# Ledger of designs, part 35: VHH binders against Tryptophan synthase alpha chain (trpA)

Target 1, 293 residues: Tryptophan synthase alpha chain (trpA), of Haloarcula marismortui (q5v140)
Amino acid sequence: MGLERAFADEPAFVPYLAAGDPNYEASLEYVEALARGGADVIELGLPFSEPIAEGKTIQNAIVRSLEAGMTPDRFFQFVEDLDVDVPLVCMTYYNLIYQYGEGDSESRSDSENASGETASQGPRPFVEKAAAVGIEGLVVPDLPGEEAGPLRTACDEFDLDLVFIVAPTTKGDRLERMLEQVSGYVYVQARLGVTGAREDVDDATEDSLARLSDWDVPKAVGFGIKTGAHAERIVSAGADGIIVGSALVDIVAEGHENGDSTDAVADRLEAKARELKEGALRGAAERPQPERT
Short names: E, the ipSAE of ESMFold2; O, the ipSAE of OpenDDE; V2, 0.75 times the mean of E and O plus 0.25 times the DockQ between their complexes.

## First folded at step 17 (VHH; framework vhh_7b2m_4)

Design m05 (from k06 with F27L E31D L106I; at its last read DockQ between E and O 0.77; V2 from the best seeds 0.77)
Fold by OpenDDE, last read:
Structure m05 (fold): chain B 293 residues (1-293), chain A 120 residues (1-120)
Amino acid sequence: as target 1 above (293 residues)
Amino acid sequence: EVQLVESGGGLVQAGGSLRLSCAASGLTFSDAHVGWYRQAPGKQRVVVAVITSGGDTKYSRSVKGRFTISRDNAKNTVYLQMNSLKPEDTAVYYCARTYYGDYFTIYDHWGQGTQVTVSS
């Protein structure tokens, strides 16, 4: 069963952290703390070399991870070293996925096929490795639905889900292309951010969910959720799950800046995870029960 | 119809200059970030430069000091001035309107791209 199983019985809590932030060992503890706190799916960010398009908080997290020595190979090792019983999702940019297999071709020099252009194997080598280490899904924010064909094919071959992000501005043919290829769950982005200050909880969640009412996959909503009360509101509005990233990344960042112990930061992450999950559960209880006809 | 249209690409000699334009129709750049991306032959798209909604500019390491991103809100257009071009700058260049997600960039719209070829 794919990632949909995480949404079957109760609303899912889906946390995000950048893998290897602020270092490998601490990051393992932090991810495991989220699992202990009640995470149903964990999204792990694979850092990329030029995070200049990202918000400051995420950019800093990615930079810390890279400076600590995170690479695609170390990321896969990181996944293997995790002691968690929840499904894992990799979030990264398509260039890393597509280029992963190009490095291994230098070691397999023995089959000199005559035309020196090592044809890119596309996303398949990355997806194969991800599946082998136990990753169950991918989120690739910069990959348009129109170009996702090769990745979707690779995901199908190795039984990975392909999670798409739907923004309020995603409409028409773009939305249709995502619908055709999405599996596991859909990330419903309720807000468009221009600044790091996400204070305006606009009632846009219901409208965003209504647009996707015909989608068969679970709808997980993310828009800067920071509290259990906010999680409760989102789930009560009809979300099948909540996705939380920046609030958790901020806990890691603050701990790093203050020189807090790994254990202290892990405890804070676990407590926050519990708060968010409990909020989601309260929201589900507030939903009008279908009248038992 | 919402469209981003890139222009200004072409063939140029190493050390030369080009100015790319990204013109938006049916949408506005004023409340969003705009980035230039490039896709080299046999590679995938990578970020080149970003101008934020606040007017801050960011550059990839490979183009820093050579490229300049700018915007004209009145014309609903973003520009990429490319100086001191190198053969390795050869790519299809794309513009995108983007927003911040919770922990990722939302890529709202992509242009169709413009070819830039730098000859040695």
Scores: ipSAE 0.785, ipTM 0.892, lowest interface PAE 0.6, mean pLDDT 91
Fold by ESMFold2, look of step 18:
Structure m05 (fold): chain B 293 residues (1-293), chain A 120 residues (1-120)
Amino acid sequence: as target 1 above (293 residues)
Amino acid sequence: EVQLVESGGGLVQAGGSLRLSCAASGLTFSDAHVGWYRQAPGKQRVVVAVITSGGDTKYSRSVKGRFTISRDNAKNTVYLQMNSLKPEDTAVYYCARTYYGDYFTIYDHWGQGTQVTVSS
């Protein structure tokens, strides 16, 4: 039942949006538009307060969602309100996951420690709720692999995949420990810099995929993908899927800034999703087709 | 060998000051963003301050006006000047070397942390 199934027969298209951007009702339509456009897995960002570590585009998306009232409980309701067949993955930060259980502990009183601090139930309450509403995986960018044990345990208990991000500098024992905790798929960040022409992106992608070839978990590549041509080249280079976020968040942001109708923005998202998925399919058709021996 | 090492923590009275350092070896800060995070007992890391590769700074609401993040690329070091310290600032402070990904922050390396304890 793992998220690997989304990568089994053809390259996967994995879009991201911040849930609730620019508001709850519009965001539902936008996520459903991505599904209609060909998404195979959808990553939903659960906004966390004070997104000062994020780049401006993402910070603004998170702020719009928070100002429109998004909370962890509203996020779970948002997932319940979605009518999509596509597997859903929650991307958020570990403190938010951890605090969800702290709130519950405070209401029980007897979970407080001697210093008056509420004893944490850890990540389990969040993971249990995520599973109950139909989330199939988690991405937690700020959680080091060697500290992921409690989350991995909770995910195993409730049958959620734990997806990790691998960067070019993720190597050696860190990489191995991270990959011992990962399931579903891995997000490959092939480059850390902002520089580089399309040629540089292709080479970085090939290098990253080669470095990860010892692990069978599907490798989804996500950096600078904005067009079907980008998707085509990334998959032609060997990726099992593509992950696209900022290009879609930009469509939402532009529509909001211009006062465009929800339907108009949803149509643009569906069309962009279709372009990206078709590009990925073209890329796969260009690859050599190894045969059983 | 790649590592980030925090230093400068310690015990200080409320109202006092500390300066934390994050020194990198085997990697550089000059092209990266750097963040300071803190973890209070029984809790998880939360962001305190960030300095981008271009030198822009951002602060959490709880520390704005009291803390200052800065970088010295020649020394491959990032600092956190903490003034007007409060007991609520008690935590293990971590630095992280980061980059912007497509739609999230890449946490490339974490330090091992330095304890800051503020007595009331």
Scores: ipSAE 0.780, ipTM 0.901, lowest interface PAE 1.0, mean pLDDT 87
ESMFold2, look of step 17: ipSAE 0.742; ipTM 0.872
ESMFold2 (binder alone), look of step 17: mean pLDDT 82; pTM 0.843
OpenDDE, look of step 17: ipSAE 0.618; ipTM 0.804
ESMFold2 (binder alone), look of step 18: mean pLDDT 83; pTM 0.855
OpenDDE, look of step 18: ipSAE 0.672; ipTM 0.833
ESMFold2, fold request of step 19: ipSAE 0.751, 0.736, 0.755; ipTM 0.883, 0.875, 0.886
ESMFold2 (binder alone), fold request of step 19: mean pLDDT 81, 81, 81; pTM 0.829, 0.830, 0.832
OpenDDE, fold request of step 19: ipSAE 0.772, 0.752, 0.756; ipTM 0.889, 0.878, 0.879
ESMFold2, last read: ipSAE 0.737, 0.754, 0.760; ipTM 0.877, 0.888, 0.891
ESMFold2 (binder alone), last read: mean pLDDT 81, 81, 80; pTM 0.834, 0.834, 0.831
OpenDDE, last read: ipSAE 0.753, 0.747; ipTM 0.878, 0.872

Design m06 (from k05 with S27L N32A Y109H; at its last look DockQ between E and O 0.70; V2 from the best seeds 0.00; counts 0 for: pae O 2.6 > 2)
Fold by OpenDDE, look of step 17:
Structure m06 (fold): chain B 293 residues (1-293), chain A 120 residues (1-120)
Amino acid sequence: as target 1 above (293 residues)
Amino acid sequence: EVQLVESGGGLVQAGGSLRLSCAASGLTFSDAHMGWYRQAPGKQRVVVAVITSGGDTKYSNSVKGRFTISRDNAKNTVYLQMNSLKPEDTAVYYCARTYYGDYFTIYDHWGQGTQVTVSS
């Protein structure tokens, strides 16, 4: 059963952390703390060497992870070392996925095809390894739907879900292309209105969800959710789940900066996770029950 | 419909300069974060530079100090000034609209790209 199972009974809480931030051992504890806190799906960031497009907080997390020695191979080991019963999703950039197979070809001396061009195996080697270590889905933010064919094929071969991110402006053919390829859940990105007012958040959420109403896939919403109250609002507006990254990464960052113990930071993450999950559940309870016809 | 049209590519010698342009239409350009990407032969597309709606810029390590991204909101155009070009800069360069998520960046609407070839 794919990642959709995480959304079947109640709103899903989907936290994100950068794997290996600030180090391997602490990061394991932090991910496990999120699971204990009520995570339904955990997104693990596989750091990319050039995180230039992320916010400062996430960039710093990625840098810390890289400095601590995170690599694709260590990432897969990290996944294996995790003691969680929650489905795991890998979030990384397509270039890293695609290049993973090229490194293995150097070790296989024998299949030098005559033209010396190590035929890129595409995304398949990465997906195969991800599946083997227990990853159940991928999020690839920089992969357009139009180019996702090879990755989708690999995911199908190894029974991984391919989560797509839908921006507020994603419409028409582009949206349809994503719809055709998405599995597990869809990340619905909403712009927080410039006013940050509650009404604006609610309207933006509703509008975003309305645009995706024809999608028979769980809709997880991420809008810079920081509190249970935010989670409640988003779920009450009709979201099937919430995605939270920055608020959790900030906890890790602050702990690191302050020199807090791993246990102290883990406790804070667990508490925050609980808050967010409880908020989501409250939101679900506020939904008008469909009139049982 | 959002359209991005890249131009300014061509053949240049190592150490030379090029200026790429991306004309945007069908969007509120002033509110858009924009980026340049490139795809070298046999490689995947990678980010080169990003400029926020506020004018903040970021660069990949490979192009820092050599490339400059800028924008002209009056013209709905984003530019990439490429100086001190190297053979390894040879690629198809693409313009994209960028969105910042909670913990990730997504890319929307690629142009057709413009070929940049740097000869040794």
Scores: ipSAE 0.230, ipTM 0.627, lowest interface PAE 2.6, mean pLDDT 87
Fold by ESMFold2, look of step 17:
Structure m06 (fold): chain B 293 residues (1-293), chain A 120 residues (1-120)
Amino acid sequence: as target 1 above (293 residues)
Amino acid sequence: EVQLVESGGGLVQAGGSLRLSCAASGLTFSDAHMGWYRQAPGKQRVVVAVITSGGDTKYSNSVKGRFTISRDNAKNTVYLQMNSLKPEDTAVYYCARTYYGDYFTIYDHWGQGTQVTVSS
């Protein structure tokens, strides 16, 4: 059973951090602090080269991790070194996944997979390694559904979930095709563009969740959540979980800039995680009881 | 429906220049971030240059100093001026509309691509 299990009993809190930010050893403690604080799934950013398309907070986080020596192989070791009991999801971009196997070409015979790609090129080596170290799902933001076949095939082979992103512009046949193939959970981006006032975010979230209400897959919302009160409103509106990234990355960045100890930053992350999880729990208690089945 | 159409590709000798255009329709262009990406033979798409809704620009290391991204919001068009072209710039170039998510970029729409071939 995949990542859906994390949503089974209560709303899920899904934090994100860039793995290795600001360095390998501190980052292990930070991820473990999020688990102690109540994370149900942890999304780990695998740093990728040239994060120029990202917002500034995330660019800086990725750069700090890369400068501290993070690589795909170190990321897999990082996952093995973590002492957490919650599912782990890798978030990265498709070119990194695809090119990972090029380092193994001397050890593999050439063959074609279902998509026509050779066994030494393509996503399968990355997915196999991710599964071997305990990763249970992938988020790949730049991969359109129409081009995801090779990755979905590899994920199916190794029992990894492939999480898709739904935005307000994801409509009609495109939305339907995506939802027929989604596994684990769906990432709901309720609004594009600048973040508005609280009421504006609540309305956009409610509209997005209503549009997806016919689908059983868990809906995790990942936009504009910084406090327990935000988490409460999002879950009260119907979300099955919350995904929080930049608010946590900011805690890491500020601690690094101020020269704070690893323990102090970890304590702040644990406390913020607890605030967010408890907010999600309050939100679930506020909504109507679902029908019995 | 959002539509992005690239143009301006072609065959050019090394050291030459090309100017790519991406015409956008069906979107609020001024709110969007735009970018150019390329897919070389046997590879996957990688970022080349991005320009935010506010006009801030960033470039991959392989093109800094040679390529310039710009936008004209009145014409709903983003451009890529490519100077000092090298054979390794040979690729299909794609335009993308993007937005910032909380901790990753939302790739809202891709264009169809335009071929650039740089001969030695």
Scores: ipSAE 0.754, ipTM 0.887, lowest interface PAE 1.0, mean pLDDT 87
ESMFold2 (binder alone), look of step 17: mean pLDDT 85; pTM 0.874

## First folded at step 18 (VHH; framework vhh_7b2m_4)

Design q01 (from m02 with D102S Y103S F104S; at its last look DockQ between E and O 0.78; V2 from the best seeds 0.00; counts 0 for: pae O 2.3 > 2, unsure alone 64.6 < 65)
Fold by ESMFold2, look of step 18:
Structure q01 (fold): chain B 293 residues (1-293), chain A 120 residues (1-120)
Amino acid sequence: as target 1 above (293 residues)
Amino acid sequence: EVQLVESGGGLVQAGGSLRLSCAASGSTFSDAHMGWYRQAPGKQRVVVAVITSGGDTKYSNSVKGRFTISRDNAKNTVYLQMNSLKPEDTAVYYCAKTYYGSSSTIYDYWGQGTQVTVSS
């Protein structure tokens, strides 16, 4: 059983950090702190060049990591260096995955093949390496379902889950085709846009989850969750788990800007993780029970 | 159903200019971010330029100073003015409607693409 196991007994807490933010050594401690705080799955962002399409918080995290020397090969070493016992998921863009096997000088050192043969092309070399270092799944936000076949095939070969993002606008045949390819869990973005600090999380989350009720893969929901109260409301509305990114990345960013010690930032991350996981647990306890006879 | 339709591609000599447009139908994009992406032969798509819902713009290093992204929310249209074109700009250009998500950008819709070919 793949990543679904993380959702089996209780609501899952799924934090995200950009790997290597603000540097390699601190980032290892931060990811380990999230695990101590109750993470059930950890999404690791593999930094990619020119993150101009990301929001400020995520873009700045990727830039800090790149400036500190993160590369795909260092990312794989980073995963091997982590001392955690929870599943790890890699989040990155498809061009990086696809080019990994082409000997790109930006992402790997040069090597000569004695027979003159070139390395494999396509996503397989990346997926093989990811599996070898212990990554259990991939999230590839910019890959349309119609183009996912090669990646799905490689993930099946190496037993990695392929997680897709479902937006409120993902419906009909698009949704069905995406869910035929998804494994592990589905990343549900229950709302799009910002509505001036007005929070109607219960209704929007319930609507999104109702649309997905015919599929039994776990649904992990994200809304820029920042507090245990946010987590509580989302899980109470029916989510199988919560995804938290920017709120945790902000803690890393603020610690870096203030010159705080690695230990101090790790303690804050662990405490926030515990708050979020406890909120998710409260939300699960609040769900209506079936009527009895 | 939402549809994004790109137009304005074609063949142009190096140093020339083109203007791409992307019209949205079946939905407004006033609350969305819009972007242009390109896929060169044998490669995967990469970002070229982004314009946020508030009108802020960002560009890849390869096009900065040569390309300009703009939007007209009343027409549900985004544009890419491409000047000083180089053979390396040859690609299929896609527009995308996006939002910021919890840990990554959400790619809501992609257009079908328009070919740009720059001859030396």
Scores: ipSAE 0.750, ipTM 0.893, lowest interface PAE 1.2, mean pLDDT 87
Fold by OpenDDE, look of step 18:
Structure q01 (fold): chain B 293 residues (1-293), chain A 120 residues (1-120)
Amino acid sequence: as target 1 above (293 residues)
Amino acid sequence: EVQLVESGGGLVQAGGSLRLSCAASGSTFSDAHMGWYRQAPGKQRVVVAVITSGGDTKYSNSVKGRFTISRDNAKNTVYLQMNSLKPEDTAVYYCAKTYYGSSSTIYDYWGQGTQVTVSS
């Protein structure tokens, strides 16, 4: 059963952390703490070598992870070393996915295609390895829907979900192309109103979800969620789940900067996870029950 | 619908310069992060430079000191000044409109690309 199962009974809490931030051992504990805190799906960032397009919080986490020695192979080992019962999703860039299989081609002499170009094996080697270590889905932020064919095919072969991110401005044919290929859940990015007022968050969330109302896929909303109250608002507005990254990454960053113990940081992460999950649950309870006509 | 149209590509000798332009349609340009990406033959698309809505700039290591990203909000245009070009800079260059998401950058719109060829 795919990632959709995480959304079946109650709103899903989907935390994000960069794998290996600030180091391998601490990061394992932090991910496990999120699971204990009530995560339903955990997004693990596989760092790319040049994360210059990322926001400062995520960029710094990726840099710390890379400095600590995170690689694709180490990432897969990291996933195997995790002690969690929660579905794991890998979030990384498409270039890294494609390059993963090129290193092994030195040993396979035989498929020299006639033109001497080592035919890039495409995304298949990465997806195969991801599946083998227990990853259940991928998020690839820089993959256009129009170019997702090879990755979608590989995901289908190994029974991985392909989660797409929908921006507030994503409309028309582009949105349809993404939604035709999505499985598991869709990441819905909402625009924060200028005031940050509750009404603005609610309206923005509703508007974003309305665009996807005709599609039978769980909608997880990421909207700079920092507190249980924020989570409650988003879920009450109709979201099937919440995605939280920066707020959790900040906890890791602060702990690292302050030289806090791994246990202390893990406890904070677990507490924040509980807060966020409880907020999501409160939001679900506030949803107007469809009038049983 | 937001459209991005790149221009300014072409053939140039090593050590030469080019200036790329990306014209964006739509009313929300000033609030958007913009970036330049490139894809060389047989390689994947990679980030070259990013400029935030606030005007902060970031560059890949390979182009630092040689390339400059800038924007003109009045013209809804982002630019890439490329100096000291190298054969390794040969690629299709793409403009992108992006947002910072909760866990990652969202790539919202892409241009069709413009070819840059640097001869040795």
Scores: ipSAE 0.327, ipTM 0.696, lowest interface PAE 2.3, mean pLDDT 88
ESMFold2 (binder alone), look of step 18: mean pLDDT 80; pTM 0.814

Design q02 (from m02 with M34V N61R Y109H; at its last look DockQ between E and O 0.67; V2 from the best seeds 0.00; counts 0 for: pae O 2.3 > 2, SAP .671 > .668)
Fold by ESMFold2, look of step 18:
Structure q02 (fold): chain B 293 residues (1-293), chain A 120 residues (1-120)
Amino acid sequence: as target 1 above (293 residues)
Amino acid sequence: EVQLVESGGGLVQAGGSLRLSCAASGSTFSDAHVGWYRQAPGKQRVVVAVITSGGDTKYSRSVKGRFTISRDNAKNTVYLQMNSLKPEDTAVYYCAKTYYGDYFTIYDHWGQGTQVTVSS
């Protein structure tokens, strides 16, 4: 059983941090603090070059990590250096995955045709290495479902889950085809953009979950979750878990800007993680208890 | 049915210019960010330029100073003015309608792409 296991007994708390932000050593402690605070799955961002499409908070986090020396090979070492018991998921963009094998392949075999010509190995070298260091799943936001075949094949070969993002505009046949490919859990983006009062997040979450009710994959809801009260409302509305990124990345960024010690920032991350997980648990307690068999 | 249609690609000599357009139907750009991406031979898509819903622009290092992204919300169209083209700019260019997710970009829709070929 893959990443679905993290959602089986209670609502899952799924934090994200950019790996290596603000530096390798501090980032290890921050990720470990999230685990102590109650994380059930941790999503690690593998920084990619030129994050100009990202929002400012994430763009700055990626830049800090890159400037401190993060690379794909250091990311894999980072995963090996982590002392956590929870499943790890890598989030990055497809070109980085695809390019990994071109100059520094961990693969034993080079791809050749019968005429001795070489060709790109595609995503397989990355997926093979990720599995070898203990990564259990991938999130690849820029890869359309129609083009996911090579990555899906590699993930199936190495037993990694491939997590997809469902937005409000993901509808009809497109939604159905995407959900036929998803494994582990689905990231539910209940709203696009920020609008109005925060109470409409709860309604959008309920609507999104209703659209997905025919699929048995765990539904983890993201965007705009900053407090235990937010987590509580989202899970009370029916989510199987919560995903929180920017609120945690902000804590790292503030600590770096203020010159705070690694221990102080780690304590702050642990406390925020505990607040979020406890909120999720309260939200679940507000629902009828399902039968356990 | 949401559709993004790129146009304006073609063959051009190094040093030349092209203007790409991305027109949306069945959806609007006014509340969204829009990016131009390119897929060079043997590579995968990478970002070239982004314009936010508020009009802020960012460019990759390889095109900064040569390319200009702009938007015309009344025409539901985004443009990429490409000057001082180099053979390295040869690629299929895609537009994407995007939004910020919590820690990643939401790719709402992609265009089908337009070929740009820059000969030396």
Scores: ipSAE 0.759, ipTM 0.889, lowest interface PAE 1.1, mean pLDDT 87
Fold by OpenDDE, look of step 18:
Structure q02 (fold): chain B 293 residues (1-293), chain A 120 residues (1-120)
Amino acid sequence: as target 1 above (293 residues)
Amino acid sequence: EVQLVESGGGLVQAGGSLRLSCAASGSTFSDAHVGWYRQAPGKQRVVVAVITSGGDTKYSRSVKGRFTISRDNAKNTVYLQMNSLKPEDTAVYYCAKTYYGDYFTIYDHWGQGTQVTVSS
């Protein structure tokens, strides 16, 4: 069973961390702490060399990871070194996925196609390696649904899920094209109101969930979730799960800046994970039970 | 329906300049994160410049100091001023409207692109 299994019994908590932030060893501990804290799926950021399309918090984490020496090969090793029983998802840019196999083609002399252009093997080599190390899904934020064909094919070959991100503005044919290719779960971007009240759930979030209501795929809502109370509001609004990035990355960043021990930061991450998961569970309990007609 | 239309591409000599425009219809750039991307022959699409809804600008290493991204909210247009162009800048250039947050940026809409060719 794919990533959908993480959403089957209760709302899923999906944390994000940049792999190797602020260093390899600490990052392993931090990911494992999130698992202990109740993560149901863990998104691992594979840093891209030009992280200019990320929010500031995530961008800084990616920069730290890169400075610490993270590479695609090291990322795969990182995944293998993790001691977790939670499904792992790789989050990265399509260019990195597509180029991964081009470096190995110098050693395979034989398929000189006549035109001397080293035919890019496409995304397949990356997906194969990801599957081999135990990754169960991909999130590729910069991949349009219209161009996702080769990656979808590779994911199908190696039984990986392909998670798509839906913005509040994603509608019509574009949304349909994404949803036709999505597997595992859909990332629904949402905004939370500032008052902290249930009524502060952004109308756009409700609208987005409504747009997706006819699709049989788990809806995990992200963006700005920082507390258990936020998680509760999001899940009470109908989300099947929550995705949390910046709040957790900030814990890592603060620890790094302060020179805190790895253990201290890990403990904070675990505590925050528990808070968020518990919030999600509270939100589920507040859902009006469909009147059994 | 949201549409993005790129313009301003063309043939230019090395060292020359071009100004690309991305005009939006059906939506506004005022609350959006907008990026310029390029795709060279046989290569993948890559981000070259981003302007956030707050007006912050970011550039890839390859174009930093040569390219400038800007926006005109009144015209609902984003620009890419490209100076000191190099043959390596030859590509189809795309603009994208994104949903920007503290997490990853998602790309919502793309234009059809405009061809930029820089001759040696």
Scores: ipSAE 0.335, ipTM 0.696, lowest interface PAE 2.3, mean pLDDT 86
ESMFold2 (binder alone), look of step 18: mean pLDDT 80; pTM 0.815

